# Ledger of designs, part 8: VHH binders against q9p7d3

Target 1, 295 residues: q9p7d3
Amino acid sequence: MSVITQAQEIPTVAANPDFNYEGDPIIIQLCDRDTVFELSRDQLLGLPESILMCLFPRGLLLDYEIQECQLTQRPLIFQTADFDPSLLQYILNYFQMAENRTANDEIALSPPPPSFPGKCGIILLKEDIEFFILPPISPTTNIAIEVSPNDLLKLKQRVAQRLLQQKKIFDCLHLENSTSEGSAEKNLVRMLCYSGFHEDDEWKRRIQEPHRACITSVTLTNLDFSADQGPVSDPEYFPVYHKLLLFWQKPARKCWWDSSTSITYNGIEFATWVRRVWTLELAVLGANTYETAAV
Below, E stands for the ipSAE of ESMFold2; O stands for the ipSAE of OpenDDE; V2 stands for 0.75 times the mean of E and O plus 0.25 times the DockQ between their complexes.

## First folded at step 1 (VHH)

Design p04 (framework vhh_7pa5_2; at its last look DockQ between E and O 0.02; V2 from the best seeds 0.00; counts 0 for: pae E 14.5 > 2, grease 25 > 24.2, placed apart)
Fold by ESMFold2, look of step 2:
Structure p04 (fold): chain B 295 residues (1-295), chain A 123 residues (1-123)
Amino acid sequence: as target 1 above (295 residues)
Amino acid sequence: QVQLVESGGGMVQPGGSLRLSCAASGFTFSSYAMSWVRRAPGKGPEWVSTISGSGGSTSYADSVKGRFTISRDNAKNTLYLQMNSLKPEDTALYYCARDYDILTGYYEPFDYWGQGTQVTVSS
C-alpha cells in the first residue's frame, strides 16, 4: 500500500442547487463533542470532502434538512461524528481567511494560470495514526514476554509522546538519498514540494485523541503555482497542479504500517506497530460548478 | 466488548497451505475493514492484507501477493486468510485486526486486534 487511492466518488453532504431559500442567511449549528460551531450553508459546503466524511460519515441531505427545519420550526442543529474540535476550528479559520481573500479579489501568493478552475487552491494533508506496543519474543522460549497492564499503559504514554514529537511531515516516509527516484513515496513528496510544501515542513496541528492510542495531524497550505519551475517553452510539460486536480473533491488515501519506531522500557526493547493513513485533498475556491476541459 | 480470536495456525512444510480464521464479536463486523498482520521472531510487524467491510476490495503486501487470499464471511462474523505456497520466511505470529470502517471514512481506522496464531514453515 504505497499508492494513494481515492476514497469516494459522490459527495458526503448533498445540496440541492435548485432549492431557493427565503429570508436571512441560514445559520447551521454543528455540535462536535462539547463544542458548538456556527456556520453558513456555504461555509459547510465549502469544507473539504474528506473533512465532511469525518463529520458526517453517513452523509447529510443538507437542503432537505433545512427545508424540514423551516417547515417544522425546529432548530437547524446537527450532531457531528467524533472529530477533534481544535482541528475543526483550525480548518474553519483557514477556509474563512481564504474565502475572505477570494471575496475581496485578493490574489494569494501567486496567481493561478487560466487553466486552473478557480481563484485559490488549498491543499489538505491529514495523518491518522493508531499505534500498538508489541512485546518482544523471547529467543529462548519463542513466545512473547508478558507485560503487565500498568507497564503497557506507561509504554503507550511514552510512545504517544515520541510520536507527537515527530512533527516533520515527511520523516515517516523514511526517504534517503539512495531511495529510487521512481519510488511512489519520493514522487509524492516531490509533487507536494512543487505545490507549496517544503521538505522540512511540520504538521500545523498534531494532537493525541483523548484516552486513545491515536494521533491526528492536519496541515492546510495554499497551492503555490510559482513553486513548479517547468520549462515555459515545453508544450508537453504537465504542471503539478494538474495532478492535484485529480484530488479536487475526491480525497485520496495512502495507508501503510510503520515498524521503524521502537521504545526501551526497563532495559527491554519493544517494537511499535504504527498504522498510518494519509489523506490528500485539493479544495478550490472561487470555482464554477462546471468542470473545465483542463481538468 | 470487542473480541478477535485467531485460529488455524500450525506447522507445515515449505510449499504447503494453511487457512487462518479470525472470529469477531462485540461489534458490527460488516461495517469494518479487517487486516492480517504478522510478526516474525526478532522482527517488527509486517502488514499482510486488508479487506473492506463488504469484502469487495482487497489488498496485499508484495511479499504475499499471488500466494495469500483474504476473505470474510459477514454472516459468520469471520475473517479468513488462505495461505498457499508457504515459505520459511512466512513463519510468524499472525494477528487479525479491525481496520477502518467504510461508514466512518477516514476516521479512527484501527483500534482492536487479536492474540495471534503461530504459523511455522520449516523442513
Scores: ipSAE 0.000, ipTM 0.247, lowest interface PAE 14.5, mean pLDDT 77
Fold by ESMFold2-Fast, scan of step 1:
Structure p04 (fold): chain B 295 residues (1-295), chain A 123 residues (1-123)
Amino acid sequence: as target 1 above (295 residues)
Amino acid sequence: QVQLVESGGGMVQPGGSLRLSCAASGFTFSSYAMSWVRRAPGKGPEWVSTISGSGGSTSYADSVKGRFTISRDNAKNTLYLQMNSLKPEDTALYYCARDYDILTGYYEPFDYWGQGTQVTVSS
C-alpha cells in the first residue's frame, strides 16, 4: 500500500483517427522530405493550377482520396512531388494575407467586375530555369571534352550564381535590344505592369534547388482594375482585365532558350544554354477550383 | 561514359526533308526526356523540340511546329527529328540533349550534349 509500482504502458498502437472530411485539415507531405503543410480543402483547391501541377504531376482526384481515407479510417495525407518548402510557404502566406485583407479591409481597387463580386484577383508569374553546360569540342581530336562529375558540379554552381544575379523579373526579355515600340516583349511587360507589376520589380522568391541545375522563381501581385482606363491616345488599347480572363481556365505558358553567359574553368570555355519557362496565371480567392484524374 | 552521337545532317534545297538521329549510350535512355536544340551561325541557341521518356508527350518551338516531328525508339536508345518543308532559316548545327521531366522532380538533371550535326538549307 505504501509502495505503488506504476505500470509501463505498451507503446501506443495507432488509434482509429477521429477525422471529419468536411472540416479536418488536409496534410501535404513533400516528397523525400519531413516537411508537412496543413491546408483546408479551400486552400488546397485555391492554389494556382501551375502549382498544383507541380505538386501533383500525376493529377489529384480529391473527392476519391477523401472517400478512400474515410473507408480506411486514416488521416487525409497527400504525398507530393519534390517542391521547395519555402516557396510553397511563401505562396500560402501570400494567399492568406490577401484573403485576410479582403475580409477585414475594403480593398481600394476599381469596382470589381460582376464576375468577381467582392473578390480579389491574384496574378502569379512563375519562372523555371533549367541550364545546361555544353562541353567544348577539342580542335585536335574533334571529340567533346568530358568533364568529371565533381568538376561539372562546380561549373553548375558558378552558372547558377550568375543566373541568380538576374534579380529583376524583366531582365531576361532583353528589352534594351528592341527597336520596336510594339514588340511582343514590350507588350508583355506593359500588360504585366498594367496588372500590378512594376518594370523594376524583383522576383519575390528565387531559389536554386540544392542538387539540380534549375532555379524556380515566383512573384505574385493583386490584379489592378484601375489600369482598365487606358490613355485616349492609344488606339489599340485593350483592357488588361479582359485579356487576363483568357487565362482564367488555364495558365498561359511560354518556353524559350536564353543564352547570356559562358564560363571559363581551368582555361577551358564552356557554353551555357538556359531554358526558361514562364507561367502566368490568374487566381481568384475562393473561386478557383482544380480537380484532375489520378494517373 | 554518357555519349550522345548525332547524324543525318547535310545539304538540302528549300522545301526538302532530312531525318536526324541521335544514338544514346551510357544511361537508361527511357528514363529521360530528350530535346533537340539548334544554333545558327552568329546566333544564340534555339530550342527546337522535346519528347518525354515514354514518348507520350511532345512539344515544339513555334518556328518548326507543323513541319518537324520528334520521336524516339527506346529499344534502340535512339532519338529522331523528322524535318519537312525545310527553309533557309533552318540552317544550323543541331544538338541532341539529355533533359529531365521537370514535372516529376524525381530525376537528377544532367548536362549531357552531343557534338552536333550540321543542316544547311540553300539553293
Scores: ipSAE 0.000, ipTM 0.301, lowest interface PAE 11.6, mean pLDDT 69
Fold by OpenDDE, look of step 2:
Structure p04 (fold): chain B 295 residues (1-295), chain A 123 residues (1-123)
Amino acid sequence: as target 1 above (295 residues)
Amino acid sequence: QVQLVESGGGMVQPGGSLRLSCAASGFTFSSYAMSWVRRAPGKGPEWVSTISGSGGSTSYADSVKGRFTISRDNAKNTLYLQMNSLKPEDTALYYCARDYDILTGYYEPFDYWGQGTQVTVSS
């Protein structure tokens, strides 16, 4: 089955041509599942592309019913999204804090990227885990053991719980088994560590998606090149820096399968297949699509 | 040895068009997503576009969206960038870079770059 990876269009916020946006900040009321967020247009557009894709997999609906907010007399745009509210809140809070620090010149890219002088970089790492439970094969009949839907649900819940308890970001890469210093996994960890992560870092948010055998995790960090003060002789220094900068508005993805998770239910061991998808993205505060067009 | 050789750059007037090519060798070309990156004078590198190994998916920077088209010919181990409606801001050294591949799980973004081809947009 050729997984036709449909080119996910970058969600763009199009202005309603019938609405005069001159002078007043547009407020977006984002109905994210059961939680309502109020965001400015700039806040929304400032979110990482990967997050926007999650919020709006079909793109931002261009046909906004602009209502006047009764309280603020400001234009209000209603938008729906399907993303874990706790994750979104974490992201928004982080960006807000970063903005506040930037405003006080406390956080700056060091060295500042030539393309974004005076801007703050945030690295987003996201993991999506999809897990599948494989029915065991009877050693006597060579036939897969039938599992009731109810039992399957319980098994999925147990797997989810185990995955939720796995908090360390890099444990899943099984670095201990990597014999070569140049393994892809080691290079990935190195790159992330240069970006501000630490080898023992944990997911800041890790949640189970509703009604899905899926775990989503997110961690944000400020771009910090101080960790890169490794020996000037590290041939990966410059390449890593450039690579990170190139992740701006270009989420990098890594997909792999992991079979390390098993569960025992009623004395029977169930194997699980876990598909892990990592998304890495650089977000630059204050750099929106409009500003990039002008640069 | 992995080699990437860019060509097709030049000087054009605003509104003009160019087509860049990148000849790849030394690796299984179809197994890797490929990207175009550019570096303008006095600026850092900027991602321009990416195409998956199969060519089935493409992505673009907002700055070039609607104007640039990335494509590839895996039989010829060649990456292309059609650039239309060029602007002075597009002036840069354009690099072909080997990228990650989502299908294969390889995550070595931009591990190899060509020498670049110069694109100059000036009246």
Scores: ipSAE 0.018, ipTM 0.360, lowest interface PAE 6.5, mean pLDDT 79
ESMFold2 (binder alone), look of step 2: mean pLDDT 82; pTM 0.823

Design p05 (framework vhh_7pa5_2)
Fold by ESMFold2-Fast, scan of step 1:
Structure p05 (fold): chain B 295 residues (1-295), chain A 125 residues (1-125)
Amino acid sequence: as target 1 above (295 residues)
Amino acid sequence: QVQLVESGGGMVQPGGSLRLSCAASGFTFSSYAMSWVRRAPGKGPEWVSTISGSGGSTSYADSVKGRFTISRDNAKNTLYLQMNSLKPEDTALYYCAKDTYYDYVWGSYEPFDYWGQGTQVTVSS
């Protein structure tokens, strides 16, 4: 198996006809950083589609890229879009742990669904948070109160810091304000919990962008068909489970606005509008078609 | 009321082509992303492809990428799936599904509903 490593220096090496293009690791170079990762072909292809789309927004034709490197006698070094190296390392470590769990048959008592027989799933929940602050309109001049760009950025950073202190993933849905047991928010929480999350889950990783006052949050869970969430063979729960799997198969994006936060600066109250976008991705382990196509 | 009617399925030999159609009514077709979903005998549903309301963005499952093309005609309220280089593994009942906006409000989202009856595609020699 390949070792996942991170190095500061980007290798620039002369063409070498002795490169082993079938067995050598793929080196991922993060754009605008001197950071590289060494991945096996299987590790790269095992990344969730949402992450692959972030790293390779123009798409990645792995076999074609490897062949081009071989024809030009270049090392397997692939340039990516900009991405946080610590977040990528976290994701790679999590997937390695999940694959080890699958290899050890630690998925206990529930049968796999017909769509994914004998396979372990990983669900990635990513949240992108963007802020904008609306200055109040002066009642005497009927003109928005002027705020310098530097002060505006500082205000956004303060709001971001407050949100980083909110650890639980479902706090943003304000479930306490729902007046119905069948609310969309409560149903979403129930569906995600059926898929392996639970109500007290916390964001496993949160990162603030230094120049944009934006937060990217991520959490991951292994898909578990445990008895606590009902058996997949149960007629009542099995159709719901199939619908959830179908939902996760495509990149799913959920967006809403949170206006519950206000900040006071120099005696003036500013309304804060927060755009919250959840991206949901299902990665199914052991579904590598390249292994199947080999023989 | 929302109605989706699939057509264009049938029997073909491996390597053949088929074009599926879905006639939509009862909603503003151009405002919604549309998807194709298939179910093979004895298997669960598999997402195949999605197209945005404007037609400017498309996505495909890895198993069909490069072989299938999704398209839409908003003037005719019709969704299409052009299937080329068909394989026995493509044998399935194909459903037309109405998505919501990519950005939506909570409370009215029904992304996993099957709105059509499906059209059968069988690939055999």
Scores: ipSAE 0.005, ipTM 0.308, lowest interface PAE 11.5, mean pLDDT 70

Design p06 (framework vhh_7pa5_2)
Fold by ESMFold2-Fast, scan of step 1:
Structure p06 (fold): chain B 295 residues (1-295), chain A 124 residues (1-124)
Amino acid sequence: as target 1 above (295 residues)
Amino acid sequence: QVQLVESGGGMVQPGGSLRLSCAASGFTFDDYAMSWVRRAPGKGPEWVSTISWNSGSISYADSVKGRFTISRDNAKNTLYLQMNSLKPEDTALYYCAKDEIVYEWGDYVEFDYWGQGTQVTVSS
């Protein structure tokens, strides 16, 4: 339920004096899609952190946005990162049903669609890319070259585009460089492939911001081993379900700094320092109740 | 507000050892993963190592694996890098870095997520 600080850019809309910022829904608009969702504050804050991070890679400071919209008499609309509308709708419906049961025990939860039998998990793979552009030091003056904010913005956009050329979701794990059978990286990839990913899968969503990029991939998997239901039913991989459940309580994260090639702008070469965070999270959904990642 | 101050660099001969320290302030140190990053003369920046908030997860660049050890002391708000079996190619300016979500409200803002760096020179 934590509030995350967010920078956002939304279209200017006409003031709506009839909009109740305490009771009316929060409108979220998916980036690069003609799709909007209406959520209560409780629905939004009740979503798993993995989903919130996917929707708001810049973070979200809800109280600040409410106050600003109240002061300017604007509808409360947030622009999100790109996300699969069908997957988001399913997630919202499922958690709303679960919250209705928590808030009102008189309402029985509807079972999930037949495509999601038994105990289901949402697996989120995410790579956050943050980069810093370093002006070179002039060889004649020994002082860092000054760059205007507009030129720096253009440089950031070019770097972000270059960084988003990474296509495959497992490239960051350097599987080709692993010499150990049973390495942590190889075991993790094997587990994820069993759960609905393919080793050649490409990032499904790419979000580019001036100094940050976020790329994501999500899948739904069956965690009900006994039901023998899911993308792959293989008794040989029974330990995979137990390993997946470890990420429900303890998300796997790998953080590193990548060396990037210099980029040339107006005859000047700029170095780029890239911080990369690869994240794996599991949100658990039940047929009769829900469980979320404890992060 | 975030301050990172690296120290412990110097000149050492090949095969020698150095221990780098990074004193952190202005944030809750034990809530964040921390990293070491280096830049060699004439080269781009290279990630060296990362340690999670509770030391439960540690990773190293292949070039330093088996020679360097990252550690942290949350009670002292300090990050360490023990460097053994140093090679000439380890010569670089070493920085510590905080794992943080960067956000902007319109205009560009430069963030001081790194300290001044500490120079490590390996030569005979």
Scores: ipSAE 0.000, ipTM 0.176, lowest interface PAE 14.6, mean pLDDT 65

Design p07 (framework vhh_7pa5_2)
Fold by ESMFold2-Fast, scan of step 1:
Formats: sequence, structure tokens, C-alpha cells
Structure p07 (fold): chain B 295 residues (1-295), chain A 125 residues (1-125)
Amino acid sequence: as target 1 above (295 residues)
Amino acid sequence: QVQLVESGGGMVQPGGSLRLSCAASGFTFSSYAMSWVRRAPGKGPEWVSTISGSGGSTSYADSVKGRFTISRDNAKNTLYLQMNSLKPEDTALYYCAKETWEYDSGTYELYFDYWGQGTQVTVSS
């Protein structure tokens, strides 16, 4: 008997046509919040380096991220470090307005929020934490002990949990030591506190970054240049500002290594190194103009 | 299974040059950024340099800028570190490290892991 053969088109997996990965805006979502910000690529890349470093501590590989979203058929939603949404909105609005302002088309900028009185200076300080597990050399074979990638991840997570249990962010710096190392530690902590940290600040864990389980997202310090009667260049009138400039002058980045912890895996002790990196950037906002300086 | 094998270390005099190599296997090499990290005797590990998966961007520690050059050959799955004008302070065990991205809920997380055993560089007269 005659049969009518209807050809069935075999569907292939195709990229989602609802997304325009070149033209669609990038959505950034703040860590542990429902708050999202919609930015064009030009707006995102045009942000000051200090803001970009606070939002994307290890950098943002835009071409790579977009390509991966396209390959996985996912929207352009990128998660950032934790940040105050109101403060980020103020920063975005201020820099956007400053960029769009011209001599013949002046836009009145919104007054700074109460957290930025007078002529506002913003000192941004960001901390990144990395964990390094160093396998011991076997005395019998003279070869480093092998650990699987999954087990290394678990070891790093355990080290991060131990750091969280220390509670205070500066406990590992052993500030009671009066040696030359103790002097450097005390000066570092003092300068970090001038930049907006507090010695009693506690760790904040980030579930989505197990290898960076403890991170202080950003601290902001208001500088009120209008409060003093002298010039900004005079250290007698602006001592904290000048101490920060001198300390961060070269480079604008400080690093501390802590090797005081160890971790046991299958009865073997592994040396653990924690790297803490602080990056400071001074952003000065005044007279409806934008200025930033990396010190 | 990810494997990284470093080579090219040795003993050189100050002002000398060495080229380190890292042979990678078990992953798509061109898809991942790679780094060199060193550990000097009695000190913690120090990040030296990073190169993107495509090789289009590089970064260096201030202590090695202008003296060291990181590069990669994606066809050979090999990472390189060209070290010029070596100083006694460059004496260290050098590790090749792979950076891994993990996708979770709309973003990629970066992980930094050591898979290599390291190669010793000694700068002395």
C-alpha cells in the first residue's frame, strides 16, 4: 500500500534568537541582593577603574563573558561584589551626567546625598583574598603529594571557613608583635582604618566565591575640603589625606601574606598561604567636575 | 584530569636569562588564563604574571616589569616565562597555575589553583 512520507525536520540546538549579544545591555546584579543595574557596554567600561575594581575584583573579560553567555544561551547578567545600591546609583548618575555635560548644555547635577556632604572626596578601598595550598614534598619519593582539583577546592573552602571563625578581619596580622614585622603590620592596619575600615570589622562570606570566601567589598570615606580654612596641599589642614597619599603613593596596592595556618588532608599537613590585597583609589568630586587619582 | 609540568629552571649568574615552560594537558588550554607564581626561600608565594586565554592581555608584578615576558603557544598547549636581567632576589621555586571559570546562576566565578610541581630558579655567582 502507498504511504505518504512526511519529512520531519530535525531541530538543531540553536542560540536563543531573543538575545542580541552585541547590542543588548549588560545587566549587573549586586551580590546577595535583588537589585540590578542595566548598563550599555560603553557605560560599563567608562566607569572609573576604582568602581570597576570594586564591582569586578578580578577584572571583567567582556568578550569572553559575552561569548560564554551566547554559547550557554543565557542572558547578559553578570554578578558583582556586594555594594550599596543607593551609593552605586549615585556614582553612576554622577559620572554619566559629568560625561554628558558640555559648556553650552549644562545640566544641574543632583546634590550629593547626606553621606557626601560639601565638596565630596571618595576614597575607595577594596580587599581581595586568595588561598594557596602548598602540597608537601614526600621524604620517601621526593615528589609533591598529588591532590585532585576537587579536593584542592575543598581544602581552600576549609581554610576560608577557618578565617571566618577568626571573626575580626585583622586578627591574622598579630598586632601585638613589637618586632619590625609588627611595626609594618600596625602601620598597615592604621592606614587601612584611615581609608574606612574599622579594626573590629568582621568577615563577610560570599557563597558564590568559595576561593574568596572572605572579602570586604569596599569602604568609602568622605573628604570634606570645605570644612578647613587652608589649602588642600597643606598637611596641617588635611593630615589624613596627606598620610593616605604618602602611604599609597607607590604603589596604590598593598599586599600581605599570612602563612600561620595549616590544614590536614588524609593525615598529611599542608602549608597554607593566604594573600590579602588592598587596592586604594582616590576619587575627588567637586564643582560638578570628576577627577580620579590612583596613588 | 588537569596536569601542568614546569621545566627550564636552573642556576644562572646575576644579569643572566632563563626561559621557563609549562606543558598543560587535560583541559582546553586556549580557554583559560594562565599565571606564574613563585615562592622564595622563607617567604610566602608571590604572583609574577598572568596571560589571558587568547594571549591578548598580560599583567606583571611590579618587581618583574620590563624584565620578564609571559607568552603562550595554544597550538602546543604550552605557557612560557622569558626571564631577563635576573637578580638574586628572583631565586625561587616557580609554579605554573591554571585559572578556572565556573558558571553559576548567570555569572562566571574565577578559581586559581596550582597543578604544577614547580621548577627551581637560582641566581647566584
Scores: ipSAE 0.000, ipTM 0.161, lowest interface PAE 18.6, mean pLDDT 64

Design p08 (framework vhh_7pa5_2)
Fold by ESMFold2-Fast, scan of step 1:
Structure p08 (fold): chain B 295 residues (1-295), chain A 124 residues (1-124)
Amino acid sequence: as target 1 above (295 residues)
Amino acid sequence: QVQLVESGGGMVQPGGSLRLSCAASGFTFSSYEMSWVRRAPGKGPEWVSTISSSGSTISYADSVKGRFTISRDNAKNTLYLQMNSLKPEDTALYYCAKDSYELYWDDSYGMDVWGQGTQVTVSS
């Protein structure tokens, strides 16, 4: 779904003389950084859904925000969730190259940075977390301890905060608990690392409800849509993007149950039952446009 | 060295049937999940079906579910795909792929496609 909508909740009023709300650029400021980016309205709306979801996890009512700025006589500056500044700069530069392509294809095309050779895509890894508090059994009565709705809400909030302490994207897979190099979890990590993630990459998070969390991580990957049929013995015949899509089309590897999280509340240990669902979204960057695919 | 040799493709009219075969060598066939993957002209690869090493767990893409049947013969190191009720949309080069249940030290993770594929053309 779109994370940005245009709304007409506020009547149009005359612009402040110091601001041109129709022509002035939108400035976005990355959370907890001094870094700002200047975009036109069209550039902002043209960003892939995966990037917009990362920057505006709660969505953005663009026309409403612009009119609110006009009414309050403030500049068009919007704060975003945290994001990698170098990655965002690369994406914005790529769109600028694509926009200029209509002037002259040979001049408009620039090679991707050395760290992103060839065609590139943006991979958004998203984890949806749903957790349940397991009622402890009283040693005296052998029945589940009853928890009031208010206390249950507080417990869920503490579990959510506990989950926020797991910063690295692969921490939830508990790789240290398996010595087998053939485990599904280790294969998943290697596949994602092959595509551009690093083992030390950290989640950029949003927590919407005490019992639910959505956390994301973004990277660029190499794409090769021009790969023709190769020799039978060539293990690199299929490019990384094709291997990722095939891996994520398989039903077996996207959901895990994690019971490692527990909290102590009023002297009682509460175990949690955490359902973790990973989804991969790929936005393919072309010379003149982009293509977005969810897998 | 790993070798996968697909066969059984051809031209068929809509509603027809074909049976594809994949002869495997160079690895312990009975220890790996096997998959069928197809590539239509001008399109990327699409996963079609997967069968577990024992043959007890099978999955299909929604587009072929109910029409295609994957099977294997571990004694013959052969993978099969029975295709019924073929549609023009099934026109593609079909590959069998060794699916990784074990780590590959050579960066070949996920579905490894080692065959040249077999062409299926559905036209009226």
Scores: ipSAE 0.006, ipTM 0.341, lowest interface PAE 11.2, mean pLDDT 66

Design p09 (framework vhh_7pa5_2)
Fold by ESMFold2-Fast, scan of step 1:
Structure p09 (fold): chain B 295 residues (1-295), chain A 125 residues (1-125)
Amino acid sequence: as target 1 above (295 residues)
Amino acid sequence: QVQLVESGGGMVQPGGSLRLSCAASGFTFSSYAMSWVRRAPGKGPEWVSTISGSGGSTSYADSVKGRFTISRDNAKNTLYLQMNSLKPEDTALYYCARDEVTYYWSEGYTEFDYWGQGTQVTVSS
């Protein structure tokens, strides 16, 4: 795995290049940025599907691109959708660190189960926030207060800063409003906490998209590969990682509206509606390759 | 009292076939999705297949697609797994499991609330 600094230019295409598509790095360039990343084929295809969908929203036809590059004598370079370079770098670093731990038994956090010798499980939780600002209705005109585009932009920036300061992962689920231990929200938190998260955990990276009412957050944790001793018919011997590995065959998504806050700007109180999309994915890493789906 | 009892396992040569059965009692069988899960010697559990309560939807692990068929008879409270073109890698203890009815944000369920005792399938020459 090789990651180049974000300011590097893409090399000029040679007149008659000869490419080793299995040994040479794949170059990805983030849309409308000078940032490039070099990944092996295995590292690119081993990225979580949720991340691949963000980078390649129309899909990735890798073998088609390889054939086209051979026919047109171009280097293997992909233009991706817009993505934050620091967020992508964090994800790549996490996977590299986990791969190194899996390859070296001395520093492994926990031994892999017999069903996955030499493998490590990683859970990725990604949050996408889109927020909307609703002006109040004037008591004198009974019509929504009009806000200039400039003032609306300032409001959006202020809302984004407030949301960025809410660093705890699970605060947005409003667990204090739940009347039952069996609620969907409490069950979600319990599942994630059994998987390696803690109730007071904070997002590891949280980025506001410039000039947009959008925030992207990610956090990653190593799955606990506790020893699997005893028959699977005994629930005590059926640990959480086996359940996750059996049943997450693709990224799981949850979308909801969180209307929990207001913001005051120039003496006027605005209601803020937040749309949250959580994407949960399990990636299984081997000593030699990445696997981004449940096995 | 919920009870799941598997049967139909045995020894078979590579390329052979077996049909597993799971007799369910103590609950409304047609109201629950049911799954087959296997555990090979020295390995953790591997999900094999799931069928919806009505039988209208089925899903399979990639390793068994095209070779195994899951089905159910709600009138008899019985789950089946037809296993064709068996390979040595299919050697495992096969469990019948009832899906837990839990409201998760995830598609599907990440745990089962009841398991059978299992039935052994051995594929060898």
Scores: ipSAE 0.000, ipTM 0.113, lowest interface PAE 14.9, mean pLDDT 69

